# Ledger of designs, part 17: VHH binders against FYVE, RhoGEF and PH domain-containing protein tag-77 (tag-77)

Target 1, 198 residues: FYVE, RhoGEF and PH domain-containing protein tag-77 (tag-77), of Caenorhabditis elegans (x5lx76r375to572)
Amino acid sequence: KLHYAAVEFLKVQNNYVQYLKEMAVLYPEYMERFGKRVGRDLLASHNGHENVVLQIKKIMVQILPIHEMLLKEIDKVCSNWDSRYPNMSKTIGTFADFLKCCQPFLDNKADFLNKLLQLRNEDKEFDEATYMFETEVFKRGKKGAVIQQLDQVHQNFMRYKLLMLRYSEYLIDDCDEKEKAQEAIQKLENVTQAVNQK
Key: E = the ipSAE of ESMFold2; O = the ipSAE of OpenDDE; V2 = 0.75 times the mean of E and O plus 0.25 times the DockQ between their complexes.

## First folded at step 10 (VHH; framework vhh_7zox_3)

Design q02 (from n05 with W99F Y100W; at its last look DockQ between E and O 0.54; V2 from the best seeds 0.00; counts 0 for: pae E 8.1 > 2, grease 26.1 > 24.2, SAP .721 > .668)
Fold by OpenDDE, look of step 10:
Structure q02 (fold): chain B 198 residues (1-198), chain A 119 residues (1-119)
Amino acid sequence: as target 1 above (198 residues)
Amino acid sequence: DVQLVESGGGLVQPGGSLRLSCVASGFTFSDYAMGWVRQAPGKGLEWVSDIYWGGDTYYADSVKGRFAISRDNAKNTLYLQMNRLKPEDTAVYYCATGFWPLEDTFDYAGQGTQVTVSS
């Protein structure tokens, strides 16, 4: 059970990195290609403001490298896992200090959602391109939406605490790792509370 | 410890309605997205609906227009209003947090509540 909980960190982090890449790289590139095919720049400024897709891209590009680094660290921990000496807490606890990098995204998520919905309502070609992207690229056996993807990114930010809670439940009472896990959980709680107050 | 406790299930005729509730404890409820999943006899886990921050809601195509998800953060309670129920809706319904609809995974879920739609 403890090993399973550790491996779940790896699985979640892999998926999270992929979701970030989809929004940072794949979606903008898809829109650019689609625009070229129809003879329009779909990423042009809208209503005198930078295109929301590019705004999202800029923020995601800043977040992605940090999460890729975490992925490498989690992978190392899992690859060298010894249930007699569990050691995931240090990695997650250290990473908690860097989670603040997600603040700009979280602060602007609602605005991004609104702008994206507005743009889709006002520009039929943009809406069509986005729909096709959702159908072709987000096709993982189920239909995904770009707006839902933004909320899922937020969910992943909050998910680290839940994963650590589960991990901690499988640890032996009074072991050193359990104390470290509790410290990590507290750090994550502090970060999440700070984000929610804004 | 994280706990999710579902209630409100039962037997209903086709076209009827049910309202499910889920009471959460052991974590800060308001900080997390919540959702419902279900498992019909002989079938795998199926995502039903999620509710995120700011009131954003999402639904599976099979329940869109019939089901409504909501939450009361003051009561640490998640709700699922189910209208126009069909026999195909028969399943054990689970309250969950940290669910990914595309991967059919979640961090925590309750013991579930049985919903049976039959004439």
Scores: ipSAE 0.436, ipTM 0.729, lowest interface PAE 1.4, mean pLDDT 91
Fold by ESMFold2, look of step 10:
Structure q02 (fold): chain B 198 residues (1-198), chain A 119 residues (1-119)
Amino acid sequence: as target 1 above (198 residues)
Amino acid sequence: DVQLVESGGGLVQPGGSLRLSCVASGFTFSDYAMGWVRQAPGKGLEWVSDIYWGGDTYYADSVKGRFAISRDNAKNTLYLQMNRLKPEDTAVYYCATGFWPLEDTFDYAGQGTQVTVSS
């Protein structure tokens, strides 16, 4: 049970890093490719502002390297896993303060949502290209719309506490790792409280 | 500990209604997506509905228009109003948290409440 709880960190982090790449790299590239096919620059400035897809990209490119590093460290923990000496808590605790890197995205999420909705309503080729991206790349069913997936940044940020709580439940009471797990959980709680207040 | 406690199940005739409740503790309820999954006899888990911290709701096609999910963050309670029940809705219904849009999984579930729709 403990090993499966530790591996869950790897699965979750790998999926989130893929989402960040989809939004930061694949979506802009898809819009460029679609645009060339139809003779349009789908990423041109809109209403006097940089295109919202590029604004999202710029923030996601700042978030992605931190999460790629965390993924690498989680992968090391899982690859060297020995249930006699569980050791995920230090990795999560070390990265807790860096998870605040989501703050610039959260500060702008409502604006990004509104700009995406407006652009999709006003530009039929942008709308079609986004729909095709959603069906060819995301492939996430009813909840797979780009607009709905903007919530993923906040939701992923909140998920580390739940993952740590489940991991901690499988640890033997009164061991060093259980104490370190509680320290990591408290650090995550402090960080999430600070971020969510804004 | 994270705890989710379901209630409100029972035996009901086809066409009837039930309201399920789920009381949550051990985490900041208002920050997480909550939802319902069910397991019919001899079947795997089926996602039913979820509600996100911003209030957005989603439903499986099989229940859309008949079921309504809601939450009361002040009471740490999740609800599922089930109307026009069919025998095919017979299942154990589990309250769950940690629904993530990138996955068809959840992190925690309760022990479940039985709903039986039968003449």
Scores: ipSAE 0.184, ipTM 0.597, lowest interface PAE 5.4, mean pLDDT 86
ESMFold2 (binder alone), look of step 10: mean pLDDT 83; pTM 0.843
ESMFold2, look of step 12: ipSAE 0.012; ipTM 0.439
ESMFold2 (binder alone), look of step 12: mean pLDDT 81; pTM 0.833
OpenDDE, look of step 12: ipSAE 0.023; ipTM 0.437

Design q03 (from n05 with W99F; at its last look DockQ between E and O 0.64; V2 from the best seeds 0.00; counts 0 for: pae E 7.0 > 2, grease 25.9 > 24.2, SAP .722 > .668)
Fold by ESMFold2, look of step 10:
Structure q03 (fold): chain B 198 residues (1-198), chain A 119 residues (1-119)
Amino acid sequence: as target 1 above (198 residues)
Amino acid sequence: DVQLVESGGGLVQPGGSLRLSCVASGFTFSDYAMGWVRQAPGKGLEWVSDIYWGGDTYYADSVKGRFAISRDNAKNTLYLQMNRLKPEDTAVYYCATGFYPLEDTFDYAGQGTQVTVSS
């Protein structure tokens, strides 16, 4: 039970790091490649500002290294796992303050959405390229559209508390790891309040 | 301590309406995306609808225009208004949260409420 709850952190973090790479690297590269095929720069400045895909990339590049470090630490915990000495709470607790690195994305999400929708409506080739990216990368149902995925940053940030709550449920009461789990949960609550109040 | 409790299911004639409710506890409801999934007899899980913390809603094509998802953050309650029900809507409906990127999976779901649409 406890080991499966710890492994869930690894699954969630792997998926999120992949998502960040898709938005930071794969999407811009896809748009460049598609643009070359059709003789257009699909990432050119729009309305006097840097293209929204590149704006999103810049923020994802800032978020990605923090989450890659967390993934490595979670992987170490899971690879060396001994249920007699559970130790996920310290890793999550030490990274909790850094998880607010999502704040610049969240502050700009509505603007990114508006600019994406506007560009897709105004530029047929941009729209087609984005659609093709969605169908080739997000193959599972209608849920995988780029606009729906903009919420993944906030959704992933909020999930760390749920994962900690699940993990804590399987810990023995009145043990050191349970106390550390409760401390990590409190840190995540404090960071959540700070992120959501803005 | 995360709990999701669905209610409001039942037997209804084709063309009828039902309103499902889901009361949440054990987490700060307003911070999380919430959704409905369903499972028809002998079939796998099918995504129905999501609502995000900013109020954005999304629907499966099979229910778009007939179902309306909403939330009342003051009451920690998620709703699904289902109109013009069809026999194919017969399923156990689950309230869910903690959705994974790029997958139709979630961290928590309730026990479900049965919806049966038959003549």
Scores: ipSAE 0.042, ipTM 0.485, lowest interface PAE 7.0, mean pLDDT 83
Fold by OpenDDE, look of step 10:
Structure q03 (fold): chain B 198 residues (1-198), chain A 119 residues (1-119)
Amino acid sequence: as target 1 above (198 residues)
Amino acid sequence: DVQLVESGGGLVQPGGSLRLSCVASGFTFSDYAMGWVRQAPGKGLEWVSDIYWGGDTYYADSVKGRFAISRDNAKNTLYLQMNRLKPEDTAVYYCATGFYPLEDTFDYAGQGTQVTVSS
């Protein structure tokens, strides 16, 4: 089951990168294309402020490369996996030091949610375009709404600690890897606590 | 170890109400989204509801307007108020950490509590 737990990191990270890409690339591009079809810039400034979709894009673009890098590292670990010498903890522990890159997103998530809701209420064409995106790309009812995806990004940020807890449960007591896993878990806990204090 | 313990299930007539509770331990409860999933006889696992940070809540279409999810972080407890229950709501209900729609899974779940809606 230890190998399964290791492979689960890979699966989760692949999906997480996809969530980030959806908000960084797919949603903005969809809105741009939709706007062109209706002869209107749906990503124009609203109420004197930069469009919230572009604000989200800017932040997501900054954190996406770091998560893609982690994906590559996890893939290497899984591809060379030896259950006699489990070694996922080092990769996750190292990544924990970079996870703080998500802080700007987490600090602004509530604001993004509110702005998106407001924009959808005030701009019918924007609302329609977003609904169509949710239906065609997110498969409404399965992935859910765009605003829910912001919460999913936050959820996956917190997920690493839970994954490491499960991974640690499958490790033999007093082995070197278990100690490293505990260290990684502590790092992740420190990061999550720092986020909660703000 | 992570533990989730559900309670509050039982037998109720159609149109009745139940309130489920889930006590969490082994992790920082307030740091994580929580939710409910259910499994009816002969059917697969179905997502019911999630509650995130800041009070954000989401519901499956089948329970929207009838069920209400809430949490008490001070008590490490998750709740599901179920009103206007239908026979179709009969299932084992599981308390879980956040649901991931793309993966159709969750992080941890309890042993479940049986809810039976029958006349």
Scores: ipSAE 0.482, ipTM 0.768, lowest interface PAE 1.2, mean pLDDT 92
ESMFold2 (binder alone), look of step 10: mean pLDDT 84; pTM 0.858

Design q04 (from n05 with W99H; at its last look DockQ between E and O 0.07; V2 from the best seeds 0.00; counts 0 for: pae E 6.4 > 2, placed apart)
Fold by OpenDDE, look of step 10:
Structure q04 (fold): chain B 198 residues (1-198), chain A 119 residues (1-119)
Amino acid sequence: as target 1 above (198 residues)
Amino acid sequence: DVQLVESGGGLVQPGGSLRLSCVASGFTFSDYAMGWVRQAPGKGLEWVSDIYWGGDTYYADSVKGRFAISRDNAKNTLYLQMNRLKPEDTAVYYCATGHYPLEDTFDYAGQGTQVTVSS
C-alpha cells in the first residue's frame, strides 16, 4: 500500500504536467493553426484586451517548469524506492515552498473562465475551433472541456495534500518519515490557506 | 484520518425521492471538490455527480434533471437529492472527493449507503 501510494504521486504528477502543457502549448498552437486555415487571427485582442488564451498561456508557461522539475524528483524517489526507508515526504515538502507559483493562476481563474465563455459566445469561429480542440485533442476516454480544464488545474493543485494524507496513513506510527510527512502536510495546508485568503 | 460517512439510503418505490448525506472529516472540506459515485449489482463504479468550490455542478447523463448535488461547508456535509427514482438507480452510493473525469478516478470514498428502488 505504501509503495502504491508513492507510485500514485508519479502518475498524478505526470498527468498534471500534461494538463499544464495542454493549456500552455497545445491549445494556443491549435488556435493559431486553425486561424491560419480560416484566414483569421483567433488569438487577436478582444474588446481591447489581450486574448484570454494568451493570458492563460503566459501564466501556465511560468508554472510548467516547476512542475516538470517535481516530476523528475518524484520519478527518482520511485525508481529507488525502498519500503523499509520511505522518503517521499522530503520531496513533497520541498516542493510545497514552490507551489505558490500557482497563485497568479488561482487568483485569475474565475476571470479566465468568464473571458473564455464570453469569447466563445461572441466569436463563433473561436467557439468552433475550441470545440474541435476539445474533440480532437482531449481524448482521454471521456470528452473534456477547456473551461473544465482550468478547474482541473486547480483541483490538482489541491490534490497534493490529499495524496500526502493517504501516504501518511500507510506509514508506521512514530517513524521519522511520519513526522516528515506531517511537516509536508502542514506546509501544503499553509499554502492552501494563503490561497483561500485572497 | 480522512473519513467520509454516508447516510440516507433505503428502500423506495419507483418515482419516489431520497436525500443522501455525507459527513466529511480529517481534511479541510471546503478546499476540495466533492462528488457521488454508485455501484449497481454486477456493474462497475459509475460517476454520478460533482460539485466544485464555487458551486459549479456536473451530472452524469443518466441522472441529469433528476438528481441535485449540494454542499454545506460549515457542516462539512455533502448532499444528493434524488428525485423521480428508477429501478436502474438501485446501487450502493458512495460519497467521494471530486472525481477526475479525464482520469476516471477519485482519491477518497466512504463505505457507501444502499439505495433500492423497487415496487
Scores: ipSAE 0.629, ipTM 0.832, lowest interface PAE 0.9, mean pLDDT 93
Fold by ESMFold2, look of step 13:
Structure q04 (fold): chain B 198 residues (1-198), chain A 119 residues (1-119)
Amino acid sequence: as target 1 above (198 residues)
Amino acid sequence: DVQLVESGGGLVQPGGSLRLSCVASGFTFSDYAMGWVRQAPGKGLEWVSDIYWGGDTYYADSVKGRFAISRDNAKNTLYLQMNRLKPEDTAVYYCATGHYPLEDTFDYAGQGTQVTVSS
């Protein structure tokens, strides 16, 4: 049904904003607290470079406000929802260009993954603290590992296309909203192609 | 329309092997993480494995070392090689996309293919 397809945008966006907060705020804070208990700075520079957890944080705090703005717009559409005049497509289409804000993270994802794996292998307290964070905070569902969660940024970006496809399937043919939905899908596809070339 | 079509299920003896296939259409297959989930009789959905667009793979503990997920982007096809099958692997296996790693959710799944491991 069209209304439930529109509400799915809100559910997905809420989950993603929470993920961004977890990586930008909760993980660095957890590592600080664990570090104090064991008498170490787990976020200290490594091999002459800023700790990878802090590098990830810096990018996530730049992405987060854009997604909080999108969440507010999606919430407004859902709160004022009238199935006679569906109107999600413009919000998503307008936002599509801003989804490229994830590009700095995507450009560096492989490096972040390698640095996290290296730290976990070389630093036993870092490894234990990360494992405890995974079990205490990321235990939602069956995929709690921080390393696996690095794919969240790319996965969420791809999901907007699938959400629009599902939403469009419930619209009647030859209506203005269906036309706008197809335009938003096309725009998302073009942006996705550009993002995936790296 | 987005469509996922599984095949390759069947009846196999314990210790045997099967290879599942999933042909995708209606979206740009190479852009998406793909996965397998299964549902044993009378049980809920269980995540089995994911493969990401860059080739990284992840497995549930219950299948690690026995199952291998792969994809062929030129053929829009996802595979699951299942080795050393056990009666506990008996389930309907679904191909899925739009998988959100923190929750057992996905946007599209196929109709499923039955795998029966009979001793």
Scores: ipSAE 0.049, ipTM 0.486, lowest interface PAE 6.4, mean pLDDT 83
ESMFold2, look of step 10: ipSAE 0.025; ipTM 0.485
ESMFold2 (binder alone), look of step 10: mean pLDDT 83; pTM 0.848
ESMFold2 (binder alone), look of step 13: mean pLDDT 84; pTM 0.853
OpenDDE, look of step 13: ipSAE 0.023; ipTM 0.275

Design q05 (from n05 with L102W; at its last look DockQ between E and O 0.01; V2 from the best seeds 0.00; counts 0 for: pae O 10.7 > 2, grease 25.6 > 24.2, SAP .715 > .668, placed apart)
Fold by OpenDDE, look of step 10:
Structure q05 (fold): chain B 198 residues (1-198), chain A 119 residues (1-119)
Amino acid sequence: as target 1 above (198 residues)
Amino acid sequence: DVQLVESGGGLVQPGGSLRLSCVASGFTFSDYAMGWVRQAPGKGLEWVSDIYWGGDTYYADSVKGRFAISRDNAKNTLYLQMNRLKPEDTAVYYCATGWYPWEDTFDYAGQGTQVTVSS
């Protein structure tokens, strides 16, 4: 069970990195290609402001490298795993100090959602392109809408604490790792509370 | 320890209504997306609904327009108002943390409450 919990970190982080890439790279590129086909720049400024897709891209590009770094560290821990000496807590605890990099995204998420909805309502071609992206790339019924993916990014940010709680449950009481796990959980709690209060 | 405790299930006739409740403990309820899943006899887990931050809600197509999810963070309680119930809605309903569609899973869930729709 403990090893399983450790491997779950790897699976979750792999998926999370992919989700960030989808918003940072795949969606913008898809819109660009679609625009070229229809002879229009779908990522042009809207109502005098930078296109919301590009705003999202800018923020995602900033947080993606940090999450990729975590992925490498988690992979290393899992590859060298010894259940007699579990050691995931240090990695997650250290990473908790960098989670503040997600603050700009979380602060602007609601605005991004509203802007995306507005743009889709006001620009038929943009809406169509986004719909096709959702159906062709996200695949129907699994990843859902682009706006839902923004919520999923937020959810995954919060997920680290839940993963650590589960991990901690499988640790022996009073072992060194359990103490470290509790410290990591506390760090994550502090960060998440600070973020969600804004 | 994380705990989710469901209530409000029971027997109801087709077209009837039920309201499920879930009380959460052992974690900061307001920090997380919450939702409902169900399991009908002989079937796998089915996602029903989620509620995120800011009031964003999502529903499965099978329950859209009939079910309404809500939460009271002050009470650490999740709700599911179920209207116009159908026999096909018969299942054990579980309170859970927000669903991950790409993984078809959740992090935590309760023990469930039985909902039976029958004439």
Scores: ipSAE 0.662, ipTM 0.836, lowest interface PAE 0.8, mean pLDDT 93
Fold by ESMFold2, look of step 15:
Structure q05 (fold): chain B 198 residues (1-198), chain A 119 residues (1-119)
Amino acid sequence: as target 1 above (198 residues)
Amino acid sequence: DVQLVESGGGLVQPGGSLRLSCVASGFTFSDYAMGWVRQAPGKGLEWVSDIYWGGDTYYADSVKGRFAISRDNAKNTLYLQMNRLKPEDTAVYYCATGWYPWEDTFDYAGQGTQVTVSS
């Protein structure tokens, strides 16, 4: 039970790092390739501003290295796992303050959403290319998939508290790791409140 | 502990309406995306709808225009208004934390409430 809860951190973090790469690298590259095939620059400036896909990319590439470091540390904990000496809480607690790296994205999310929706409504080929990206890369043909992916940054940020709560529930009472788990949960709550006070 | 408790299911005729409720506890409800998933007899789990912390809503194509999701953060309660119900809407409906499309999953769900649409 305890080991499975610790491994859940690794699975979640690995998937999130892949998401960041998909949005930062794969989506813009897909739009470029589709655009070349149809003779259009789908990432051209729109209404005098840099294309929203490129604006999103710039922020995602700043977030990605922090999450790659966290993935590496979680992987070390899982690779050296000994249930007699559980030790995930320190890693999560140490990285809690760095998880604020999502704040620049959150500050701009509403604007990104509006611009993305506007482009999809105004540019038939941008809309088709985004739809094809959703079906070919995400393997799910949902009309709202890219929109939900914009919310993944905040949703993943909030997810660490839920994962820590589950992990803590499997720890033996009155042990050092249980105390560290509660400290990590409190740090995550404090950071969440600071981020959400906008 | 995280707990989600659904209510409001029942038997209804095609074309009828039901309103589902879900009371949440054990986490800061207002910070999280929340949603509904359903499981029809003999089928897998199907995402239905989400509502996010800012009020944005999302719906599966099969229910768009017929279902309306809402939340009351002061009461830690999630709602699903279901109108123009069809026999294909028959399922157990689960209140859940927000859907992760990239994983095709969620973190927590309740015990579910049965909705049956038949003559």
Scores: ipSAE 0.292, ipTM 0.643, lowest interface PAE 4.1, mean pLDDT 85
ESMFold2, look of step 10: ipSAE 0.032; ipTM 0.449
ESMFold2 (binder alone), look of step 10: mean pLDDT 83; pTM 0.847
ESMFold2 (binder alone), look of step 15: mean pLDDT 84; pTM 0.847
OpenDDE, look of step 15: ipSAE 0.005; ipTM 0.232

Design q06 (from n05 with D104G; at its last look DockQ between E and O 0.06; V2 from the best seeds 0.00; counts 0 for: pae E 14.9 > 2, grease 25.2 > 24.2, SAP .724 > .668, placed apart)
Fold by OpenDDE, look of step 10:
Structure q06 (fold): chain B 198 residues (1-198), chain A 119 residues (1-119)
Amino acid sequence: as target 1 above (198 residues)
Amino acid sequence: DVQLVESGGGLVQPGGSLRLSCVASGFTFSDYAMGWVRQAPGKGLEWVSDIYWGGDTYYADSVKGRFAISRDNAKNTLYLQMNRLKPEDTAVYYCATGWYPLEGTFDYAGQGTQVTVSS
């Protein structure tokens, strides 16, 4: 069970990186290609403001490398896993200090959602392109939505604490790793509270 | 320990309505997306609906326009209003944390409540 919990971190982090890449790279590039095909710049400024897709891209590009770095660290921990000496807590605890990089996204998420909805309502070609992206690229068994993807990024941000709680449940009481896990959980809680206060 | 307890299931005729409730405990309810999943006899787990922060709601195509998800953070309670019920809606309904589409799963779920739609 403990090994399973450790491997779960790896799976979750892989998927999270994928969510980030979809918004940072795949969606903007798709819109650019679509625009070229129809002879229109779909990422042009709208109502005198930078296109919301590009605004999201700028923030995601800053977040993505940090999460890729965590993915590498988690992979190392899992590859060298010894159940006699569990050691995931240090990696997650250290990463908790870097989660603040997501604050700009979380602060602007609601605005991004509103702008995307507005743009889709006002620009039918943009709406169509986005719909096709959701249908052709978001192959998740069911139709995915770009706006839901933004919420998924937020959800995954909150998920680290849940994963650590589960991990901690499988640890022996009074072991060193249990204490480290509790410290990591506390760090994650502090970050979550800071986000919720804004 | 995280606990999710569903209620409100039962037997209803086609075209009828039910309202499911879920009370959460053991974690900060307001910090997490919440949702409903269901499992019909002989079928796999199916995502039904999620509610995120700020009131953002999402629905499966099979229930869109008929079901409405809501939450009361002060009461740590999740709701699912189900209208115009169909026999195809017959399933065990589970209260869960938000669905992860890439993984096809959730972090926590309750024991479920039976919903049967039959004439």
Scores: ipSAE 0.751, ipTM 0.879, lowest interface PAE 0.7, mean pLDDT 93
Fold by ESMFold2, look of step 10:
Structure q06 (fold): chain B 198 residues (1-198), chain A 119 residues (1-119)
Amino acid sequence: as target 1 above (198 residues)
Amino acid sequence: DVQLVESGGGLVQPGGSLRLSCVASGFTFSDYAMGWVRQAPGKGLEWVSDIYWGGDTYYADSVKGRFAISRDNAKNTLYLQMNRLKPEDTAVYYCATGWYPLEGTFDYAGQGTQVTVSS
């Protein structure tokens, strides 16, 4: 049970890093390539503002390296796993404070949504390119549309809290790992509380 | 592609029971959390219940003690046993899934099955 609880961190983090890459790298890249094929710069400024896709990219690029490092550390913990010496709590606790890096995205999520909807309504070629990205790259059956994916940053905090609670439940009482798990849970609860205010 | 097909809805009197089924395909069922959400006439979506990979179950307060969620990973099927039904349970019930959903936050949903509780 303990080992499966630890491996769930790896599954969750893999999915999340993939989401960040899709929004930070693949979506802007797709829009650029689609634009070249139709003779338009789909990432040009819109109504005097930087294109919303590039605004999202700038924030996601700040978030992505932190989560890639976390993925690497989780993978190392799972690959070297020994249930006699469970050790996930330190990794999660160390990265918990750095997860605040998502706050700029959450502060702007509603604005990003509105700007995406407005741009899709006002620019037919942008709308078609986004639709094609959603159908060809997001692998619709698993991820869903760009708009639905904006919630993944918020949901990831809740996922880590739940994962740590389950992991902690399988730990033996009165051990160092359980104590570290409670510390990590407290850090995640503090971050989750701040995030939920958005 | 992800496919979720609900069945088992119908008309039932208050106090009665129904058992909803949802057959899933296009993903590794045993790796996903599954759940039920419902939409009453003229209202928004309301989370009903979740079941996770390890069998942990969670319920909305409005259905706790009356509904039981379960899954059969060998048959890729999610179930909702609904007992002591009330008129307030009248809704379209959607089967839903996600990697690790939080109360009513799912990535995919089916087309729904109608449950009507009426005298």
Scores: ipSAE 0.000, ipTM 0.117, lowest interface PAE 14.9, mean pLDDT 79
ESMFold2 (binder alone), look of step 10: mean pLDDT 84; pTM 0.853

